# Ledger of designs, part 9: VHH binders against q9p7d3

Target 1, 295 residues: q9p7d3
Amino acid sequence: MSVITQAQEIPTVAANPDFNYEGDPIIIQLCDRDTVFELSRDQLLGLPESILMCLFPRGLLLDYEIQECQLTQRPLIFQTADFDPSLLQYILNYFQMAENRTANDEIALSPPPPSFPGKCGIILLKEDIEFFILPPISPTTNIAIEVSPNDLLKLKQRVAQRLLQQKKIFDCLHLENSTSEGSAEKNLVRMLCYSGFHEDDEWKRRIQEPHRACITSVTLTNLDFSADQGPVSDPEYFPVYHKLLLFWQKPARKCWWDSSTSITYNGIEFATWVRRVWTLELAVLGANTYETAAV
Key: E = the ipSAE of ESMFold2; O = the ipSAE of OpenDDE; V2 = 0.75 times the mean of E and O plus 0.25 times the DockQ between their complexes.

## First folded at step 1 (VHH)

Design p10 (framework vhh_7pa5_2; at its last look DockQ between E and O 0.42; V2 from the best seeds 0.00; counts 0 for: pae E 12.8 > 2)
Fold by OpenDDE, look of step 2:
Structure p10 (fold): chain B 295 residues (1-295), chain A 125 residues (1-125)
Amino acid sequence: as target 1 above (295 residues)
Amino acid sequence: QVQLVESGGGMVQPGGSLRLSCAASGFTFSSYAMSWVRRAPGKGPEWVSTISGSGGSTSYADSVKGRFTISRDNAKNTLYLQMNSLKPEDTALYYCAKGEYEIYPEGYVEYFDYWGQGTQVTVSS
């Protein structure tokens, strides 16, 4: 199984230095496909880097025109994004909830991270599935069977539906447990479980991307090192903790292929190659890059 | 954009040899591990071999160990697979794949995340 790799940092310009952000918070009206989100600059910038990369693949706001919001009389910035609105809503709600909890209950990481005492962490796990349907090879001709575009579309739809029904996060990793790569996968699962996931967890959001043979899924969890720690005497506990910190504002990717999803259509079995890309990121509420430099 | 273009496939008799090539573009070739993956008729994908970015490290599936040799020319952005002692069971569409690195406290682990369109290898008497 492929391991999680570091994602390339996209140059993000967080804010136009020419803008005076002192005073009323700047409101960003984010047109995300067919849905408009209103959020503060800080809310936007507080999102995981991996999500920001999805929202703004070219980087964050370089130049924007500030308009006065008629309703709030606050500066309004218009932005566009191409990200599933339901996913974004889920993420925003989650972060908002986490912030509220932190503010009210001073929820701290347990155990407190050495680098961010008293801070709340959120783990983001995202999956992007790209699937390809391969026609079978005729045993007689040794040539791939021709599939009409219409049939291919139907096949893709069926595969997508099947993938959408696969809700368990870790099922895809269990398929290869018997292989030598099983150890790496087990380590990944362990790490995620230490971070607050459970082995039987399901994707909180799983959607099909429009006009693409792609399924995107997201699950967030509060970083809780006490969750599923097993015996405190687990020698791997400390190493796992340090590993998670490596994902702070540095999303890691794990990419691998599988063919576990086959489909039969008109009596013919089609193999499906699935490229899975996992993105893992740690977000620390209230922490910024300046704080990391001090540590 | 990452591009991988395989070539060198064909039909060969059992015991024969083929040399596959993969032309890579759209990324710093020498910075990434590269792999070969194959799909046989009616089967799922199978990892064949991997070579590190520098070319200093190679790995092989047990099924091809001792018969296949992976190599690369970073100056030409080209990946190679020398296939000797070919068997009918080696018949497959062969893909070159681009690798990346996973971060661990103790180091990095390479994996592949992109592949080309493939080149057909047929071993038949």
Scores: ipSAE 0.014, ipTM 0.269, lowest interface PAE 8.5, mean pLDDT 77
Fold by ESMFold2-Fast, scan of step 1:
Structure p10 (fold): chain B 295 residues (1-295), chain A 125 residues (1-125)
Amino acid sequence: as target 1 above (295 residues)
Amino acid sequence: QVQLVESGGGMVQPGGSLRLSCAASGFTFSSYAMSWVRRAPGKGPEWVSTISGSGGSTSYADSVKGRFTISRDNAKNTLYLQMNSLKPEDTALYYCAKGEYEIYPEGYVEYFDYWGQGTQVTVSS
């Protein structure tokens, strides 16, 4: 991980006079969509790093400078990479609500520990699913069974529906197949539950890409600094969230393949290969960021 | 009626070489990127290599760079994978796939429309 790369992005963006004009909104337009978002500089820079990398794969300043020569009106409009508008809106709304809560009700929120550099933490968990339907082989001829384009489209819709029916966040980890309480998957779930998730939590926003066999699911939660320790302090509580601060403050990824799902269509069984990518990130709200008029 | 038929697999000793072929039919072969994907016993699929429709660009997984070469013959509607310096870890069922492998900021996204039946490669040690 390069801290220098991130520092170059943020200071360079902040130095740009148009981008640094705080009384003027920053407008972003998602690639190949008519949706436009108006953000303050602080709102844009406060987005999770994983989301900023999706929107500006070349880096925010480089995208701005390349497009600036083509921009003639103010406020300036940045063109971004393709991203789902409803997913971006969910993320923006969650962060805005958390900022407003922190500003208006400090007593109701668990105070951050002294080592935490901001007003509160927000954990982003994102899952990207891509699935593939394998052509079935005839047991008689050992030749792949032909599938029409129309049938393939219907199969993709059925696989997507099957995957969307798995609403709970942790269902995809197949914890029932783990033989040990100390498994990596169970330890991940335990860490996330100490951090604000519940084992029965469901994804909050799920988007199926219309032209791809892809599903993106996102959920956000406030980092829980409270200690439900009772008369004896839980010695793992503090080390667990401290570990999250050290290892997960940058986007961390887990990628795996799942071949356990099959679909039956017109009497024929189709195997699937499902690729899942989890992105876990801790965003620190209010760290080195000045409050906007909305907060 | 897209068909992809792989061949050329077999048993080989470590350090040996094999050349895989994929015969394609039912679509305009030169208009589509083609990929090789493998599945080792007990593991999920692993993307190996992609070649553009024209053959002008190629990409490889880090595990095979410098050892494998993807190529195509658009006049024969055939995709090839030349495998050199084979390792026991290369033991897998190798599939030909119609489509390309794309890299996004959050990781790798694979776009494959169709898969062949596969050809078995066994590197015995």
Scores: ipSAE 0.011, ipTM 0.311, lowest interface PAE 9.6, mean pLDDT 71
Fold by ESMFold2, look of step 2:
Structure p10 (fold): chain B 295 residues (1-295), chain A 125 residues (1-125)
Amino acid sequence: as target 1 above (295 residues)
Amino acid sequence: QVQLVESGGGMVQPGGSLRLSCAASGFTFSSYAMSWVRRAPGKGPEWVSTISGSGGSTSYADSVKGRFTISRDNAKNTLYLQMNSLKPEDTALYYCAKGEYEIYPEGYVEYFDYWGQGTQVTVSS
């Protein structure tokens, strides 16, 4: 069972001038564990779909909730699912800085070409790890050996520390034992490196969940248009950013089992069963969702 | 509430044969590729074989090519693995797995959402 396969539909907010009858800014409060975040409607809807799925796995009908709030005079407060607040803060800060840049009409070193549907592209990479420690199978009985609860806790702590120290974003995609096609992973890494990543990049945030054998990692970066310079007169050249637009509002996910990390404790070797989910999504800021015709 | 239930495991002599079954429920079976994955004692998981949703395309790990055959019956929501010429190295817990394929611009990736409880295959010499 993977939590990521229970994708939710987050309602797309169409233009609705009646929802903001007062004219004042609408402030939304998100309660994430013991932290409260204040957002505008546009800030919440601008988050990547893969993050919204983590915050609201059962969905959220935002415009309906705004209407009910106005009719019943209740506060506009939502409880999120269990998501690390430091990761949410990192994501919110990143998008706020990017919105400030585009709102002030600042020109990036790599401005988007005219065919790009917005002012700025942001690439989200995310990894979710769940790990399990497998007791050794006795060669004489073919039955797993018994291990004390305290020893299991110490083993989990050691495995978590080893996984946390594996900080490079792309190292897990080059595993030969993966059931995935190797050329697919290589092409993905090449595409991302043309778009602002380096093959030795490390996760910007990598957090162990304190209550579970889980690790979550997130990195955001700006889409860099300057590195993808094809031949000027090649009519079949297809810029990498066009390929990345396939992931706009449609996160791509890959789930696989990683190679076991063996760990020795009290002279006994333990195998580790590691499930990874790797996610790629493109966010586009300043998109013109109503313009469909060319001039 | 996806459910995958494996059966058909047991003990067999080297060179023997077994047929594994996986009963599936809780999803539109014919819409998804299905796989067999195994875990040998003291080792991590190893992909064994995959069959497309229609059953028209199959693939196998090199270690089992020519000995194992994957098949499915979409009318009965059942996945099969016929294992012939079994070796002691085939001793493992065998799982069936449901996956969704996601398409990247440069290719395909495999994605395994749900796994069964597994069925034990033991090849004793």
Scores: ipSAE 0.000, ipTM 0.222, lowest interface PAE 12.8, mean pLDDT 74
ESMFold2 (binder alone), look of step 2: mean pLDDT 80; pTM 0.810

Design p11 (framework vhh_7pa5_2)
Fold by ESMFold2-Fast, scan of step 1:
Structure p11 (fold): chain B 295 residues (1-295), chain A 124 residues (1-124)
Amino acid sequence: as target 1 above (295 residues)
Amino acid sequence: QVQLVESGGGMVQPGGSLRLSCAASGFTFSDYAMSWVRRAPGKGPEWVSTISGSGGSTSYADSVKGRFTISRDNAKNTLYLQMNSLKPEDTALYYCAKTEYELWGSEYVYFDYWGQGTQVTVSS
């Protein structure tokens, strides 16, 4: 099973073809928990697909909903899935700042990529962590040690705090201790560093879910087209942005289970089982993505 | 409150079979995916298998694929794991876990609760 977004006008007669908006910016209100966000249709559609899937996991027939609201004289308000408002605000602010910079020619110091003339490339790296505490097996009875609900809650809070304190993006890849998979992880980090990240970068926003043992972390950076990527240590792999376009036109995911973490509580060691999901995506900022697709 | 009680473990010879059961209570069973997770003595946890709330979708770890079958009976609030062609390396404490999953081009599973476990020992 997959999730499908239909944020385009449907080709069926279910949508009224006689009611086209006049090409003016359509303002949409997103209700995320108790926070209302206002953004244009183009801003919403310009968000990374990975974020749109989080906001509308069941999909959104955006143009159909716009027509229905206009015909029924209802405000254009959409309820999002449960997504942290501070993460959404960070993402929206980043895209708005990038759009303003592009409009003001501030990015003119970086030559535009041939594939995206006049557009800003934005790389999103998102991490979803789910963590689980396994009670240890008693050496006497060979049965799992019973933990009270209050102690389990404290253990979950301590694991969450430890994970939140791991501020550096790439520490979880254990690059120093990598064996057979070390080359792949190191190559990923090098590619990300060539594109605008730095090896010692920290997550820009990291939020612990209040109702579950999970953490969502996000960082964004402008795709760096400059020749100032330092001396190219491997000239055979220039230009890096062509490789990013090939790999990250659609969300790329890396999923793994990390069992290396443990926590000690009241003298007892508890194994922590961590599920990590990385989503990497190249988003192209600009009104009407159709113009970019025409290239 | 959520309760999960595993049963059906025991000792069996290599090549033998066992059927594990998990009795669930405290939540609407059919609304949630369910998983089996195991832990061998002195080793970390290993995910074994997951089944969707409706039973229409299943997934397995490569180490057990073709030998184990996960199933559920939503009318009885019970999860099952049929284990065939058991190997000594299948020796572990097996846990039933209440699972939520989100599908977005890939399976993402996570566990809210798990039971006390049931011991499976494969030896001659």
Scores: ipSAE 0.000, ipTM 0.233, lowest interface PAE 14.4, mean pLDDT 72

Design p12 (framework vhh_7pa5_2; at its last look DockQ between E and O 0.10; V2 from the best seeds 0.00; counts 0 for: pae E 12.7 > 2, unsure alone 64.4 < 65, placed apart)
Fold by OpenDDE, look of step 2:
Structure p12 (fold): chain B 295 residues (1-295), chain A 125 residues (1-125)
Amino acid sequence: as target 1 above (295 residues)
Amino acid sequence: QVQLVESGGGMVQPGGSLRLSCAASGFTFSSYAMSWVRRAPGKGPEWVSTISGSGGSTSYADSVKGRFTISRDNAKNTLYLQMNSLKPEDTALYYCAKDFEYLTWESGYYGMDVWGQGTQVTVSS
């Protein structure tokens, strides 16, 4: 069980610099595990950096096999990814909807962000849970109880099921147990709520990763600072706004351990440790990297 | 590259004291809150303490409150943990960890993105 986590340098997802993206929209056929997505270049590149990093941990493939799309007679680029297709679909749909609504100002920020007037912001919150099961130590032998691989698998499955049932985003922060209104957890929740989340929000997607003791969850929300403003007199309101802008194309990660969970199997109690990694990112529709530099 | 290197661990008798150090490099040290986390044998990781970037704010787990003191020297890029009145239950591998500043109102909130390799603390009679 690795207790150590190192922030790895986030590889920049770079497109093929030699590829001329000008002209007719290039269609990217993304083979994501067993699901094929067809995306435009702009759709793909418009995804949050954190998602792109998941899709393309090594960056976008520079070696494009350009084929002619039989359907569109447009250049087709084949790409592969290893990301849960349901998550990706959710994200893509959300962005598509947001793009469609940008014209109608339905999701416009009120007030508009100073740095991005007329732009639509989407906040991405992602959770990666890695959980570990430790066998108890026999009081008689002082040795850890041996667990068969099959039993361990069953245990992991059970833990996964429990985690999948935990749908509320903020439950893991144990806010009820926090006696201090100024706790880090409460402040985090407050910040996110100022951003458009609600205290009782649930993960829009929560899945178990294949062949891993890992749960990945994603939820997107429109950046709306007018929502749940609390008392207008909250001095922290404005600072939250500026902080969120820092997450534009710069995903932030927060990692912590939750060791409060146990599971009983065949009368034996197993300790379960959960490592939670939250990724927060702001995507601004219609904004480019040049605008980022101005912030 | 961000790097955290713990030191100062060792074996001590119950009631004894140790001072852990964590040397930080590769980032603006004073801009981030820092934390200590420990893992005891057969147990999961346990948060111990956090200190704000400036050092003005500190927090402790209930299990160590009153016994441990977290501090930092930003000029030396070093985090410290003074451990007094050590108990056998304090036996663990102690990690220093870097917080991610952007997810907090102020530097000092619980959150970690980079961990050191740890230093072993053993409290035994």
Scores: ipSAE 0.007, ipTM 0.256, lowest interface PAE 8.8, mean pLDDT 77
Fold by ESMFold2, look of step 2:
Structure p12 (fold): chain B 295 residues (1-295), chain A 125 residues (1-125)
Amino acid sequence: as target 1 above (295 residues)
Amino acid sequence: QVQLVESGGGMVQPGGSLRLSCAASGFTFSSYAMSWVRRAPGKGPEWVSTISGSGGSTSYADSVKGRFTISRDNAKNTLYLQMNSLKPEDTALYYCAKDFEYLTWESGYYGMDVWGQGTQVTVSS
């Protein structure tokens, strides 16, 4: 039914980690709609790859731009793609707070084991919905029933309201309807619940894009090492964080269509056509730059 | 302009077979995943099958697994659906759809953005 794919191997924001810029730290301004965000080069490069893909869908040659800025005295300002600023603020705040804790050696109640390649892990879950309303087909004409633009707008508003009310992170995977306990969706949810999620968790941010039939949801959480302990007598136990390292800097996305809901308008049932993209990525703070991600 | 034209529909008895075709133009066909979707009268749309741009990966709805086979010919810019062991519940208007760009993954921008006019499949006894 669904396809989960790995991200491309080339980073969205290209930079040389060996570059050393003398003088004051490099400050970058990102213009996202009417909001300007300031961050350092390291803060930008530390964002999850899936978020960088949203901000710079055509990529960014960061060190080229910095060097050009230094040679020409241009300001270092970039226009992002259309991404909700409240979501970006949530993400930036979360990473800043986590960075402050690792810089002060303040560890949550579940410190990472020595085999983890950094000081903390952050799990990003993201859902992107694009929805459509499709009029029923007349059996006599074999052509879709006509709908006025104003009625279509009202239908879109109703569909958006319903989708926004479906706040539980894992409900979209339809786990209640699965007959297999070994299904990929059930195993994914089980893995995440061993890593700091609860099966009834709700999206921390869930918003409708103001000018499109799109809904974006984001949740960040700390990887919880204390809940994923094998029994003392099982030397073959494989901790869940080892599995999550596959997604370090390499987001996985599941894309599928969901048409399980319909909506009635003026006595006519309209199907809703929902495309979902669900993204999983692991961020690792405080990683050794000479160690590679586990694969 | 992107165009998708479905053909190959018709009437068939239960247990019969049909082969649907979708001729594509106006885009680089091999760069995009393609899907079949169907709409039965009085019911919502149902995803049927998807094939990757290269043709190396396929997926199917549970209701059609083992009976339907999706394929593509990138040299002819044509998508196919071989439908065997047809049942009355397969009666629907079948659409082909251009899916996401294979080489680029961006959150919030993937979807079926172009549809054909559809081809009718009727299975009745």
Scores: ipSAE 0.000, ipTM 0.252, lowest interface PAE 12.7, mean pLDDT 75
Fold by ESMFold2-Fast, scan of step 1:
Structure p12 (fold): chain B 295 residues (1-295), chain A 125 residues (1-125)
Amino acid sequence: as target 1 above (295 residues)
Amino acid sequence: QVQLVESGGGMVQPGGSLRLSCAASGFTFSSYAMSWVRRAPGKGPEWVSTISGSGGSTSYADSVKGRFTISRDNAKNTLYLQMNSLKPEDTALYYCAKDFEYLTWESGYYGMDVWGQGTQVTVSS
């Protein structure tokens, strides 16, 4: 289920059932910010479900809110949870560019999925990082070394900078440590590479959340079936293709813990324990009905 | 203000049992998932187990599945780890950590170091 659903039509006096709200802008205002974004109804509904969950964690009954604003003569302004304006603008621009390119190009950038003729596909990968600094165990006393609040702040700043400088998407999966060629991690990378990513690709946007030891990273690409155009049929294409089709069921999510990052401070090595959450989503764009699909 | 205090560790023989406790204060305990993390001598940290804020969902590292049970008492703001069939490789300092619910879509909250000194578990003859 989508995070934003249209409410069942509630009987409203003076409501015009023939009125089309498609032309009326919706204004979204980010929590505790003066920044507003002006979107059409279709643009809002066409956003990836993972993004909609971040903006409206309690959900949004769009048709009900529109009717309520019209009846009370209030502008269509919806408050969202806190979200970085630059990151949201990047996402909106990417989706608009993909839609405009499909509309204006004589030849589509990538063929749409066979089940969605005439539509454009976008793969969104989002990473949420939360990190913890673990005090080292003294080799002489076998007791954890306590860190002062000032040193802890400096350590957190150094860890955040180290994580932000690790720009390659797939480095965190530590593929070199996998002994199985058919591992889940290698299959995920293969699937994403068939979808238009490359093994050496970097995150397109990485932002540290305000006042938090949390980093949000996003990368986007147009769905690419180029593997199907090879000189010989690729038997790996069909399993990957079926996995992509499963994206229409729900957002795909992977959560794991990464202890590979450490930093040295005043001659002492501090381990960093990193919680990583990946959300993978296929968004299919269309004029008549917006579809957000994930598995 | 956030404080986590671990206890219940000790020395035990292989095949023995221990129950660890973590007393939490300074935050709304029932609103957050809680985890157990351990660090063996000379090794990096290893995640052991997580329990959701309501206690309805639990997850375990493969090395402890079927032997360890995580639980919580939200009325007492206390997290527990029941450890059965202990092995020498379970020897480590055990820490409790505040965490998110695995099934939530909201990114992060204030990230933090593991609070407290941990509680030592030693499994030997």
Scores: ipSAE 0.000, ipTM 0.363, lowest interface PAE 10.6, mean pLDDT 70
ESMFold2 (binder alone), look of step 2: mean pLDDT 79; pTM 0.797

Design p13 (framework vhh_7pa5_2)
Fold by ESMFold2-Fast, scan of step 1:
Structure p13 (fold): chain B 295 residues (1-295), chain A 125 residues (1-125)
Amino acid sequence: as target 1 above (295 residues)
Amino acid sequence: QVQLVESGGGMVQPGGSLRLSCAASGFTFSSYWMSWVRRAPGKGPEWVSTISGSGGSTSYADSVKGRFTISRDNAKNTLYLQMNSLKPEDTALYYCAKGSPEELWAYLDSEFDYWGQGTQVTVSS
């Protein structure tokens, strides 16, 4: 996170102020939108890598871009791929609040492990949903029943509305259909709950693309540094959240298809194939994303 | 232009075996997770199996686990499904599906998954 320090003026002869490329904020413009975000270098590099990849799909060579702006005497304004402004604002606000909360509540919270001295851990869980509507095949003609473009649009809106009504994060894993122990889905939920999520948590932000059969959902939590899981120095013991630290510089992903969703429209049942991609990432406030945690 | 062409389906007796193939073109095959999905007569679609771009990770539906094996040959841009101990309940149209990219940024370049036309598998005695 950036520290706001009161500016100290250095006496000088009247001249245009020098542009400070090392200390001035970076301005992020989301695609061709009029909305801009002002970020410090530390704030930008502290964002989850999954979010940085969304903003800069071709990569970001920050030092190179800053030097190019300095050589050409241009402001530090970087255009990104398209991204929802409200979603980015939510992420930025969460990081700000998490830093303030940790500083104020440090007495009540478990201290961070020695590998993260003075830093706050944040876990981001992101879901990307893409869905496909399959018309039923007529048993009489053995050919798919065709739908008009207007009816297809209405079906897509109904599927999106139904998916958006699933507010709880873990409902899509259908845990009641899994075995009592050892199931991949239950192990994933257990790992996330040990890290700071709760089983009844709801998505904090869900955005539907207006002209696409896509939904993006995001939730964030503070990393739980609880010491009740035993000694970290034990070579046979690794707390669940320490295993997640293997991915702090790289997002961990789970991808699967969900065929359990169907929509009834004008008396006809339409099957829906839903592709779900979950991205889990540990981010540390003010951390350089190129620096790895020691296991 | 993304294209997926399935083959290898046919009629087989219960307990028999079939190997399905999916020839992929128009994208960097090794960068994408790939899946097999099926649709049985009178039933909804069912996910069957998924494989990572490198082939290092695989997953299967409970109904086929232990009987089916998903694999890929990235040099030939081909996805496979080896089906053993086939049952009448395995009768379905089998589709090859282009999934998510291995790298998250590549996911942003993919607006839609693509399906092939499917290949019919019929298990009867």
Scores: ipSAE 0.000, ipTM 0.232, lowest interface PAE 13.2, mean pLDDT 71

Design p14 (framework vhh_7pa5_2)
Fold by ESMFold2-Fast, scan of step 1:
Structure p14 (fold): chain B 295 residues (1-295), chain A 124 residues (1-124)
Amino acid sequence: as target 1 above (295 residues)
Amino acid sequence: QVQLVESGGGMVQPGGSLRLSCAASGFTFSSYAMSWVRRAPGKGPEWVSTISYSGGSTSYADSVKGRFTISRDNAKNTLYLQMNSLKPEDTALYYCAKDLSPWEYLESLGFDYWGQGTQVTVSS
């Protein structure tokens, strides 16, 4: 025997993760399924846009409302396109070091320009190389020499090895062949040097993509805000400064062909066609940088 | 196995016309941008023209703009280059090339595989 009583319902609050919260763990699983990376939201969103597009060619859905059932699954796991694990690890380490250096070296860094108030920046320069081998023309038959698939693969490997030995960032621009001080190539070098790069800098990471006639090179530097205090009486710095400010707000590309390279294999000379794409990105460090720098 | 077979080359006098063809096999032709590249005797390779995977966009080297037209037939897996108002400096071995990057949004042009080439000679 019991009596029925009407009791006030006590509401309970749901403690579901919101992956927009600072510090939420995210796992990135590369397409090989054996390689995983654990990142914070700030680390993931702080990655250069070109890298994010390589990892997620269909885009990131982090700013989309996700269903309750997905919010209860921890950690959040995102599948990526094919990407070199060693290169991704290098990029992640560099960004972590840059963020930590900004936090620890706050006194050593100039304030950011007006386009980045209260934030610290990093510049990433990425080079994508695609290379191709042209069979030589026989002088006796005036027809291209046939190359077997196996020999073509060996030639591609030799070309890749030569390209990987080119360590300096700016050597590929062939500045010694340019007589004009106002050349686009010299202006690009001046702009990058103004931002924190140096003319003799070397690529920090340079690798051939597996099974592809492609090389990816990356280098990074903290934005050198102290460059605005450069030779103030030199009028050449004012145009460079304005160009740099425009670059700081959007990724920029430079694309060109390098056809000057040839390779000799088994006594035969093969012409090499090299396509180079440079992507320059400004990455702004996340909320953790604001918290550290602001307090 | 990727195969590219060029044809349509020959000897023609200045001001003449030729149409080059490239028969593609061993890959999904409609998923890749395609290009024409040429090599003159004793010179390095020169990019001539590119067409997107759908045929919706084309680009040309300054030396051939207004004279050459690139086109494709995805149903026949064939790439074409219509060459008009030919000049002696157009004399070269012409190669058909498959782009390594199938996606327009990557904006990466490049060539995964080159054909055997077809010879074009412009002389009086």
Scores: ipSAE 0.000, ipTM 0.249, lowest interface PAE 14.0, mean pLDDT 65

